# Designs tried in a protein design chat: miniprotein binders against a2bj90. Part 124

Target 1, 235 residues: a2bj90
Amino acid sequence: MSRSARRKTSALNTVLRVVEVFASIQGEGPFTGTYSVFVRLAGCNLRCPFCDTRYAWSLEAGKPLGVEELVEEIARYEPSLVVITGGEPLLQRHPLNSLVEGLESLGLRVQLETNGILPAPARDEQLWRVYHVVSPKDVPVRVPGAKLHPSWVDYARATGRAWFKFLVANEQHVREVAEYVAKLGIPRSRVYIMPLTPEKLDMKELLELHSRIASLAVKWRLNFSPRLHLLVQLP
Below, E stands for the ipSAE of ESMFold2; O stands for the ipSAE of OpenDDE; V2 stands for 0.75 times the mean of E and O plus 0.25 times the DockQ between their complexes.

## First folded at step 13 (miniprotein)

Design LA2 (at its last look DockQ between E and O 0.66; V2 from the best seeds 0.70)
Fold by OpenDDE base, look of step 14:
Structure LA2 (fold): chain B 235 residues (1-235), chain A 105 residues (1-105)
Amino acid sequence: as target 1 above (235 residues)
Amino acid sequence: SPEELLKELERVIEEIDETLEKVWELVAKALEAERRGNLKEAERYQREALELMRKAAELARRALELAKKIGHEELAEKIKELLREIREYIELIERLIEIIRKARK
């Protein structure tokens, strides 16, 4: 690569479009209960009808932030985990690798949230080293154009650093997830089911839904993810 | 016949879904090209993705017309929503192209 090509690629690799940065408790998946800094990236390749972060769908919803500045901002919170989420973080794959490199250099643990449409990290990416929670959008509620990229199954097997989180509302959804993961050869130990929550549930209804889905998780021998942040009224 | 129109509508909806899948495959190829420092190839893949997304918009318009002819109001509203989403995806890809274009200058 010419010196000029390296300089031009450097500019793309140094700026992220960020919607928000905040500290909270990870409410979902294998890291539930962890004190975390959330980095919500702008832009999504889906329009899920059940999305709670619709404000992050446009790339224009985010402000351009330098990777170095963002690393410094994150580090000030002294997080036990950095959660990179948003719309779809992997739309900003290159500057995201730079961000991960910066965070790992400080000894910070990183977890990515992704819809799994874009390919899993390659071995030469910084993203290869981090944890991933993949939320497929093809099962049980299919979003148009959503397909889990097969490389995520391979990545999960190769690294042990990926889990699959599915939104479910009832036992039929849990059955569909069980069939889907069996067909793809995803180990059940890597599968989480999480309550699909309508926007207008009161706390009693929310707890009842959690109880029902948790019972289904036991019945179907799957892991359960709460929506802990909703239960404890955190962001 | 109404049955033939429904079959055509189902086919068009399936073709939209397949087209969207191909778009995201092209976006993935663009991101990989960008990683390799080949911004020209990245831009090419994004432009191909944009053209397919425009095709998806035309398919969605056709689906909407079919749904209206059948008198399926609920399905027509769902297709209108999908058409809005496809327009937003066009905007997304256009922005991705602009990011690449700026980096090439």
Scores: ipSAE 0.750, ipTM 0.887, lowest interface PAE 0.7, mean pLDDT 93
Fold by ESMFold2-Fast, scan of step 13:
Structure LA2 (fold): chain B 235 residues (1-235), chain A 105 residues (1-105)
Amino acid sequence: as target 1 above (235 residues)
Amino acid sequence: SPEELLKELERVIEEIDETLEKVWELVAKALEAERRGNLKEAERYQREALELMRKAAELARRALELAKKIGHEELAEKIKELLREIREYIELIERLIEIIRKARK
């Protein structure tokens, strides 16, 4: 290949549209309580009614940032976990693989948060080696066009590096989640239910909601995810 | 009849949902082609995705006309929201095409 062609290919795999980078505590999922750096990528292929990050929906919400610059910025925080979220980060799949490669080269643990519409990683992707928290939007309240790609179930079984996290408000939602994961063959051990938090709950209401959903997790033999950052008032 | 219009509306809504799923399948193929360095194929798949998303917009406009004819105001408002969302998805795919085109230049 010519140098011009090489530079064009390099540009595709070396630039990400980034909304924000910040340090916090992972408040959700299997790594709850971990000191983390959050990398929010721009662009999303869903318009969820309960989305907390609507400002990230457009690719234009993100500033172009080089993969090497982003790796250096993340490394300065000395995080125990790098959480790549968005929007939908897999929309920027090629440069995302380059970011993951850079982060792994530094020995950093990486977790991707995804809606699972786009396929799970292939074995030849750097993304194959990192952790994934998949948030299907098929249930309990379906978002139009939201279909979990079946490769995520295969990836979870093959690697043990994917979990499925569902927002629930009541027992009927938990029942629908239980039926959904049973039909798809998702092991209960890989399933988290998490409180669906309406805007402007006070701390007492937030604790009561967490208590109710945690109780349902015990009853239905599913894992429970808090929204710890909301409870401790972190970003 | 109102019952026939409602059945047609339900069928159109189901077709929109299926069409949106197919759009994201094409976007997935485009992203895989891009990862393999095949930018021409990536652009082709994104353009197919764009065409299919435009079909989703046409189906949503038809669904809106049916909802209005039935007099179902609440459903008409939900379909208007879906149309706005589809327009935003069209913008997303157009931007992904621009990124590929710029890289090919």
Scores: ipSAE 0.816, ipTM 0.909, lowest interface PAE 0.8, mean pLDDT 90
Fold by ESMFold2, look of step 14:
Structure LA2 (fold): chain B 235 residues (1-235), chain A 105 residues (1-105)
Amino acid sequence: as target 1 above (235 residues)
Amino acid sequence: SPEELLKELERVIEEIDETLEKVWELVAKALEAERRGNLKEAERYQREALELMRKAAELARRALELAKKIGHEELAEKIKELLREIREYIELIERLIEIIRKARK
């Protein structure tokens, strides 16, 4: 590569479009309860009706931020976990790999949240060693254009570093999720069902929904994910 | 006939969904090319994705006209939202192309 071409590639590699960076508690999935710094990247390849982070859908919602500067900012929080989320963070795949490299060089644990439409990490990506929580949007209610890339199941089986999380409102949804994961060969130990909150619920309604979905998780022998940040009113 | 219009509408909606899936496959190829430093190929894949997304918009407009002819108001409103979403995806891909073009300059 010429010096000019290498510099152009490096610039692309060094800037992320970031909506927000903040400290909170990871409220969902296998790392629930962990003191975390969240990095919300701009841009999304879906328009889910139940999305609660619609403000991150446009790439223009993000501010361009240098990867080195971002690593330093994150490190100052002394997080137990860095959660990369969005939108869909894999749309910024190349500079995201640079961010992951910087964070892991400091010994920071990283988790990515993705809708799984774009492929799982290749072995030569920094993302290969990151933990992933994959939320397919083609079951129980299909979002147009959503299709879980098959590489995520292969990646999960090969590495043990991916879990699959599904929003459900009732037992019929749970049945559909169970059928879907069985068809794809996703082990039950890697599957979380989580309450679908399509409307603003008061605390009583939120707790009742959690109780109902948790009971279904036990009945169907699946893992339960709360939406803990909603229960404790954290961002 | 109403029955023929409904069959056509269902076929068009399925084609939109398949087209969107193919768009994201092309975007994935563009992102891989970008990661490997092949910015020319990355731009080519994104422009192919953009062409397909414009096809999806055309199909959505067709679906909307069919839904209106059938008189299915609820479905027509859902298709209007889908068309708006597709236009936002066009903007997304255009921004991704701009990023690649700036890196090539």
Scores: ipSAE 0.881, ipTM 0.941, lowest interface PAE 0.5, mean pLDDT 91
ESMFold2 (binder alone), look of step 14: mean pLDDT 89; pTM 0.887
ESMFold2, look of step 15: ipSAE 0.876; ipTM 0.938
ESMFold2 (binder alone), look of step 15: mean pLDDT 88; pTM 0.886
OpenDDE base, look of step 15: ipSAE 0.550; ipTM 0.801

Design LA3 (at its last look DockQ between E and O 0.66; V2 from the best seeds 0.79)
Fold by ESMFold2-Fast, scan of step 13:
Structure LA3 (fold): chain B 235 residues (1-235), chain A 105 residues (1-105)
Amino acid sequence: as target 1 above (235 residues)
Amino acid sequence: DPEEIIKRAEEVIEEIDETLEKVWELVAKALEAERRGNLKEAERYQREALELMRKAAELARRAAELAEKIGHEELAEEIRKLAREIREYIELIERLIEIIRKARK
């Protein structure tokens, strides 16, 4: 394995297009409840009908920020977790690896959120060493162009640093997810189902939806992800 | 024959879906070439991706015209929405090409 080419290159002047940086609580996935800084990168290769962050779809939505400047801004929050999300952060792969290198040099724990269309990290990328939550968009409700790259399954088996998170509205969706992950050989322990939340739910409806999906997770022996930030009204 | 036109429009939507998958495979190859320092190959893959995306846009335009001819307004609107999304993907790939070109200098 050679990482030497990446390490020899100065990463400090590489630029990322950043939509927003803010502190909150991670509301989803395996690190639910963690004090986090969210870094939302611009640009996306999907147009999901249930997307809550449509403002991040264009690269032009992002302000150009140098990696060094961004690392310093993130570090000031003293987070327990840095969540790199966006649109699709892997579209800015080269500067993203530089950002991860800077954050790791400070001992910060990093989680990437990705749609999984682009390949999983190679062993010589800085991204190989961080956590990944992959949200496939080919099941249960397919988004045109969505196809999980098979390298994500290999990466999950090799590292134990990837989980797969699926939006579900009912039991038929859960069945389709179960069949999908079985076919791909994804261990149940790496799978989360999460409520697909329509735009207008009151708090009672939101709690009832969470309860129903959580019950299905128990029935199907899958992990459950809440949308905790929605329940506690944080960004 | 409205039934035949609807079937053809649905087939075009499926063809566009498959084309989008191939476009993102080419973008993935471009990003890998960039990672290995081969900016010439990265630009080549992005330009291939752009050409496929432009073909998808043309397919969507023709399918929308067919749906309009038979008065299927709902299908026509769905395809026009897809065509708008494809135009945004074209802009994305064009920007990625610009980034590579600047890095090559």
Scores: ipSAE 0.812, ipTM 0.898, lowest interface PAE 0.7, mean pLDDT 88
Fold by OpenDDE base, look of step 15:
Structure LA3 (fold): chain B 235 residues (1-235), chain A 105 residues (1-105)
Amino acid sequence: as target 1 above (235 residues)
Amino acid sequence: DPEEIIKRAEEVIEEIDETLEKVWELVAKALEAERRGNLKEAERYQREALELMRKAAELARRAAELAEKIGHEELAEEIRKLAREIREYIELIERLIEIIRKARK
C-alpha cells in the first residue's frame, strides 16, 4: 500500500457510528448473566418486523466516535465482556476491527452480535479472535434479503468461537431450526433457541413464553437463550 | 386475470428477495475492497448495489400498483412495506458511498 492509501484508509478505520454505549447484563446466548458493556452500532441491512432496536437501523442514528476514545470509554466500566451489537455491526467492519484491536490490547473479552448475512471474519482480521453470536434471519421467520453466509459455519468449526441463536415462537419453528442446522451441519451444542417476543407482552405472558420455549429446547435437545434483560428489567 | 396478477406479484417479491441477497454480496465485496485499501473498487461495488436496489424499488412499485388495481389490499400493503424497506436500504448504501467518497478525497 502507498503512504497515501494508508492515510486514506486510516480515516475510515478510526471512526464508528455509535448509537449508544451502556453497561448492563448480557441477557442472551452463551454469555447470559455476564456484566457487559454494550456498544450499539448504527446501520442495519435488515428490517426485521420483530426488531426491538429499530432506532439503530439508520447510519444517521449513530454519532461518529473515534475508536481510541471509545476504547477508553468502554474500559472505564471495567466490563467482564464487551458486546458489539446494533443494527448490523459488520457494516462498519473496518473501524470495528480497529476497535477490537484496542479492546483486546487491554485484555477485554469481546462478543459480536450479527445477523450472519455478511461473511465471517478472515484469519487476518482482528474480528477472527472474538466471540460471535450469529442470529440468522432466514429461519424460522424469513426476513427479505436474509441468508446466512456459509463462511459462518466454517468459522464456527475452525475456531469454536461462534454460536447460532434463532428466534422461535412455537414448536414448528423449533422443528424448522432443527432441520436447518442439521442440513447446514451446525453442531446442536452451538445452537440456541430464544423466545420471539412480541412488543406488548406483560411479565406473566413473557414468563409463560419463556417456559414454553425452554421446554421445547429440552424436548428438541437444543440450548435455550432467555431474554434475561426483559425478565429483570435491565437494558 | 386477478390470479395471474397475484402470481406475478408473488414472483416479484421473490425476485426482490434474491436481489437483496445479491446487494449484500456486493456490499460484502465493497467491504473487502475497502479492507485492501482499494476505495475505488469499494465505491464501484456499492454503486452496483445501489443500482440493483433502485431496480428492486421500481419492481416493488409496479407490483403494488397491480395488486391495488385488482383490489388485493393485503398483498398491496405487503409490497408497499417492502418498497419502503428498499428505499431505506438505498439511503443506507448512499451513506456508505458517501463515507468511501470522503475518504478517497
Scores: ipSAE 0.870, ipTM 0.931, lowest interface PAE 0.5, mean pLDDT 94
Fold by ESMFold2, look of step 15:
Structure LA3 (fold): chain B 235 residues (1-235), chain A 105 residues (1-105)
Amino acid sequence: as target 1 above (235 residues)
Amino acid sequence: DPEEIIKRAEEVIEEIDETLEKVWELVAKALEAERRGNLKEAERYQREALELMRKAAELARRAAELAEKIGHEELAEEIRKLAREIREYIELIERLIEIIRKARK
């Protein structure tokens, strides 16, 4: 960004509430295995029982960071992918679009993780060109208030840049997911099922659970997502 | 009649679920208004969301009272958990309103 553009952004006081920034491997979904920088934004509009990041639920958990500073910090990691996650990142939509603009100007590839309650990007948003992994929380694990916004299906069809990921424990869950995505018109090619992993599984149990869910993915002609970071013991 | 009370508590939980859906629809409208620079409109949507969220809090209180009345501890704890979540959502919306108010100044 030019110095003049930075002054305009700073004058608008564009600030994100950020819990943490760290490098790791994307362990889930279509970009599994990619060297990534994770940006965890504060605030969430759900209280999922299986949330692994409860410390990001409150907006007060995040420190205010300027978008320009954050872009520079992220760039120093030289990531292959920037994963924006949280809480629910779309609660901070305006400064998030500014962050995406800055990252794109450096040629950085961006993926957003969202629960899909808030609408998909509009065509004139910087987020329009970002990849999205949408994790609806109304099937098979139902969370109150977790209705998927219908714009995500339209966005996925129009752009090919959204995928839908579901935690499943058994075949009944997979059946519920299959019925749900069929009713919404989400193509199977955009759907991932992923093991619902209890805490304290040993490696043998973890592999067995992965095998069972992967077999179900094949049977139901859905994509399978591992929990790769658990299998290779990374954070 | 415990079975009748359980049904009524479950009906209230369903109403809370529907109320939360409406709340997040209003928050979505507020965020769109914010993106377009319509901060007065954004604040109005968030305040409407806050009013509905306070209604959800009252519904949760009534459902918890019903479950406690019959000694159904599992249902009562489920509802008390939901009530805590609603309080956290109220705090979230209040902070979103404060962000908008500061931007308007």
Scores: ipSAE 0.802, ipTM 0.902, lowest interface PAE 0.8, mean pLDDT 89
ESMFold2, look of step 14: ipSAE 0.750; ipTM 0.878
ESMFold2 (binder alone), look of step 14: mean pLDDT 80; pTM 0.756
OpenDDE base, look of step 14: ipSAE 0.867; ipTM 0.931
ESMFold2 (binder alone), look of step 15: mean pLDDT 80; pTM 0.755

Design LA4 (at its last look DockQ between E and O 0.71; V2 from the best seeds 0.84)
Fold by ESMFold2, look of step 14:
Structure LA4 (fold): chain B 235 residues (1-235), chain A 86 residues (1-86)
Amino acid sequence: as target 1 above (235 residues)
Amino acid sequence: SEELERVIEEIDETLEKVWELVAKALEAERRGNLKEAERYQREALELMRKAAELARRIGHEELAREIREYIELIERLIEIIRKARK
């Protein structure tokens, strides 16, 4: 038995503040369409005006759950992908690494969603081996306090396990994203543009917005991300 | 208007520094150095309070409210560290 299994564990590395756990499809980014279990962690270091998960902003919105219990709960769904999201999951970095270790020991594939303000994983972190979809909030419209940590570009180059996803509403936004990723040296194959959906769109308007942004993705030679769960009315 | 923009830039830069300190705290926490983790979080809290005062002085009520929520976040992170130290 390894020393990790017999270590004295503490609440710091064995307890997560969890808002919700549920099954759905991954509707965004490179894993769009995958049967997934979502784990929404509490707490966020941004207050984006376009956030559609404001209920996860406060750390107090989450219930404390043991990592081992959470791994067992997730496994019972038999997911093809485990999506760790939030708020900002990296605020709970230490127990998150424990969760990843448990999920990987069962052969479960993991994807993290992050705003990229906190640094990319180090080589000695369990998070080093998972997939990451990084959504910077400093372009095209800057959210106060948002700054992509430069380690994410280094991590993407070193591992090939990070993609960058940007909310856009129009071609000016796409131009700004294209300039941003070019200056940072992020190849277009790693970049997704996704519709910035205002509240209260009907289905026709939602489809029209998807068509416009998809056309721009083709024009600018960038990947397109839908909001597939909205189109098919899943959580 | 130029003065307003300069103060908003100062708040923005201060928030960036806060998140850098939080990142250092999280790394110290991962390494088991809980005294250092708490010290970084308390430094982050001090800077966040400065950002809150700047937001109030220019009358930016929404930003001031958002910064108060960040203060609550950091206070909760400190509480988690203190529980683990016991």
Scores: ipSAE 0.885, ipTM 0.951, lowest interface PAE 0.5, mean pLDDT 91
Fold by OpenDDE base, look of step 14:
Structure LA4 (fold): chain B 235 residues (1-235), chain A 86 residues (1-86)
Amino acid sequence: as target 1 above (235 residues)
Amino acid sequence: SEELERVIEEIDETLEKVWELVAKALEAERRGNLKEAERYQREALELMRKAAELARRIGHEELAREIREYIELIERLIEIIRKARK
């Protein structure tokens, strides 16, 4: 690459569009209960009808932040985990690799949340080293344009650093997830089912839904993800 | 109608192809080939415009709105690449 090409690629790699940065407890997936800093990136390649972060769908919902400044901001929280989420973080793949490099240089653990539409990290990306929770949107409730990229299954097998989290509302959804992961060769130990929560559930309804889905997880021999942050009323 | 379902399926398949092109663009960027990246994003944009027209023809206003927002997303991605190429 010419010096000019390196400088031009450097500008693409140094700025993220960030909606918010906040500290909370990871409420979902294999890291549930972990004190975490959440970095919500702007822009999404889906419009899930059940999305709780619709305000992050536009790239313009985020402010441009330098990677170095963002690393410093995150480090001040002394997190046990950095969770990179948003719309779809992998739309900002290149500056995201730079962010991961900065965070890992400080010894911080990083977890990415992704819808799995875009390809898994390549071996030469910084993202290869981090944990990934992939939330497919093609099963059991299909969102238009959603298809799990096959490379995530390969990545999970190669690294052991990926889990698959599925939103479910009933036993039929759990069956469809079980069939889907069996067909793809995803080990059940890497599969989480999580309650699909409608808008405006009260706490009683939310607990009842959690209980029902957790019982189905046991019945179908799958892992259960709570929405712990909703249960404990944290961001 | 069966026709409506077929058009919705066609839109879904078109959106899948769009995200495959966006993925190819991101890979081209990683390799430092910004010209190729921009080409893939422009191809994605053209397919997304076709999807918008399909959604409009069937009167699916919500889907047409979502596709317009995706058009804006891809246009922004093209602008980022174009600025980096200067």
Scores: ipSAE 0.877, ipTM 0.947, lowest interface PAE 0.5, mean pLDDT 94
Fold by ESMFold2-Fast, scan of step 13:
Structure LA4 (fold): chain B 235 residues (1-235), chain A 86 residues (1-86)
Amino acid sequence: as target 1 above (235 residues)
Amino acid sequence: SEELERVIEEIDETLEKVWELVAKALEAERRGNLKEAERYQREALELMRKAAELARRIGHEELAREIREYIELIERLIEIIRKARK
């Protein structure tokens, strides 16, 4: 059916360690509300204190899946968007480029979610052509080892295909984000602030937090990302 | 203490250098240079072990646990490269 894209095959570019594949609605960032298939890759190079997906931290958390099999599985959902997330998906960079090539060959829109520690795509990578939501962990509360690779700012400027998303709990956090992005030359139009949600909030608390952070986004002239899936109780 | 803050800063800088080496390894892997990829990963592993020692010296149990998990991650990446080379 599908012709294989031209690629040099090796064990390293044909297998990904995958935690889960599921359909949902993208609840965050610039594509909020989009019918999506989520592909969670195993392995992470950070230990964020507010991580919701700690089960994906180890490479052994996922099972090995062939790129071709994964492309076929994703395609069966007929998604408007494929969200590749993790852990940190760029840790499996070589087979990830092969996955993206396969998905693009089917005309599927792809979004990568990354902590931005590893470099942005080079022009000769398939990853150069897809959308990226970068979640720096350098501010407002620094995670040890978390330094945004400077190539992400260059990539955003060159392609218009990267946005920067920050978890914030209060106005001081927003101030620190605003200072950080100004220092790096990231345009406000590419910046999202998103509520940092503690482990157990009731619906009233969750809505109040969303309202407060959204108000701060207006005040500071930044974009707001909800956590829509939490509000509508989807995975 | 000032000593504690200095050592935490040194660990943070060391972790940044580790991920720079991992980035180089992943690029070498993408270009098919598995020998170079393994070399960079082994250098990253050695530097990560230094970070683990620093965390233990200051009694930072949480950070020491996290760094041990990073060591396991890099060891798995090395294993994957080694199997591909055979």
Scores: ipSAE 0.843, ipTM 0.930, lowest interface PAE 0.6, mean pLDDT 90
ESMFold2 (binder alone), look of step 14: mean pLDDT 82; pTM 0.784

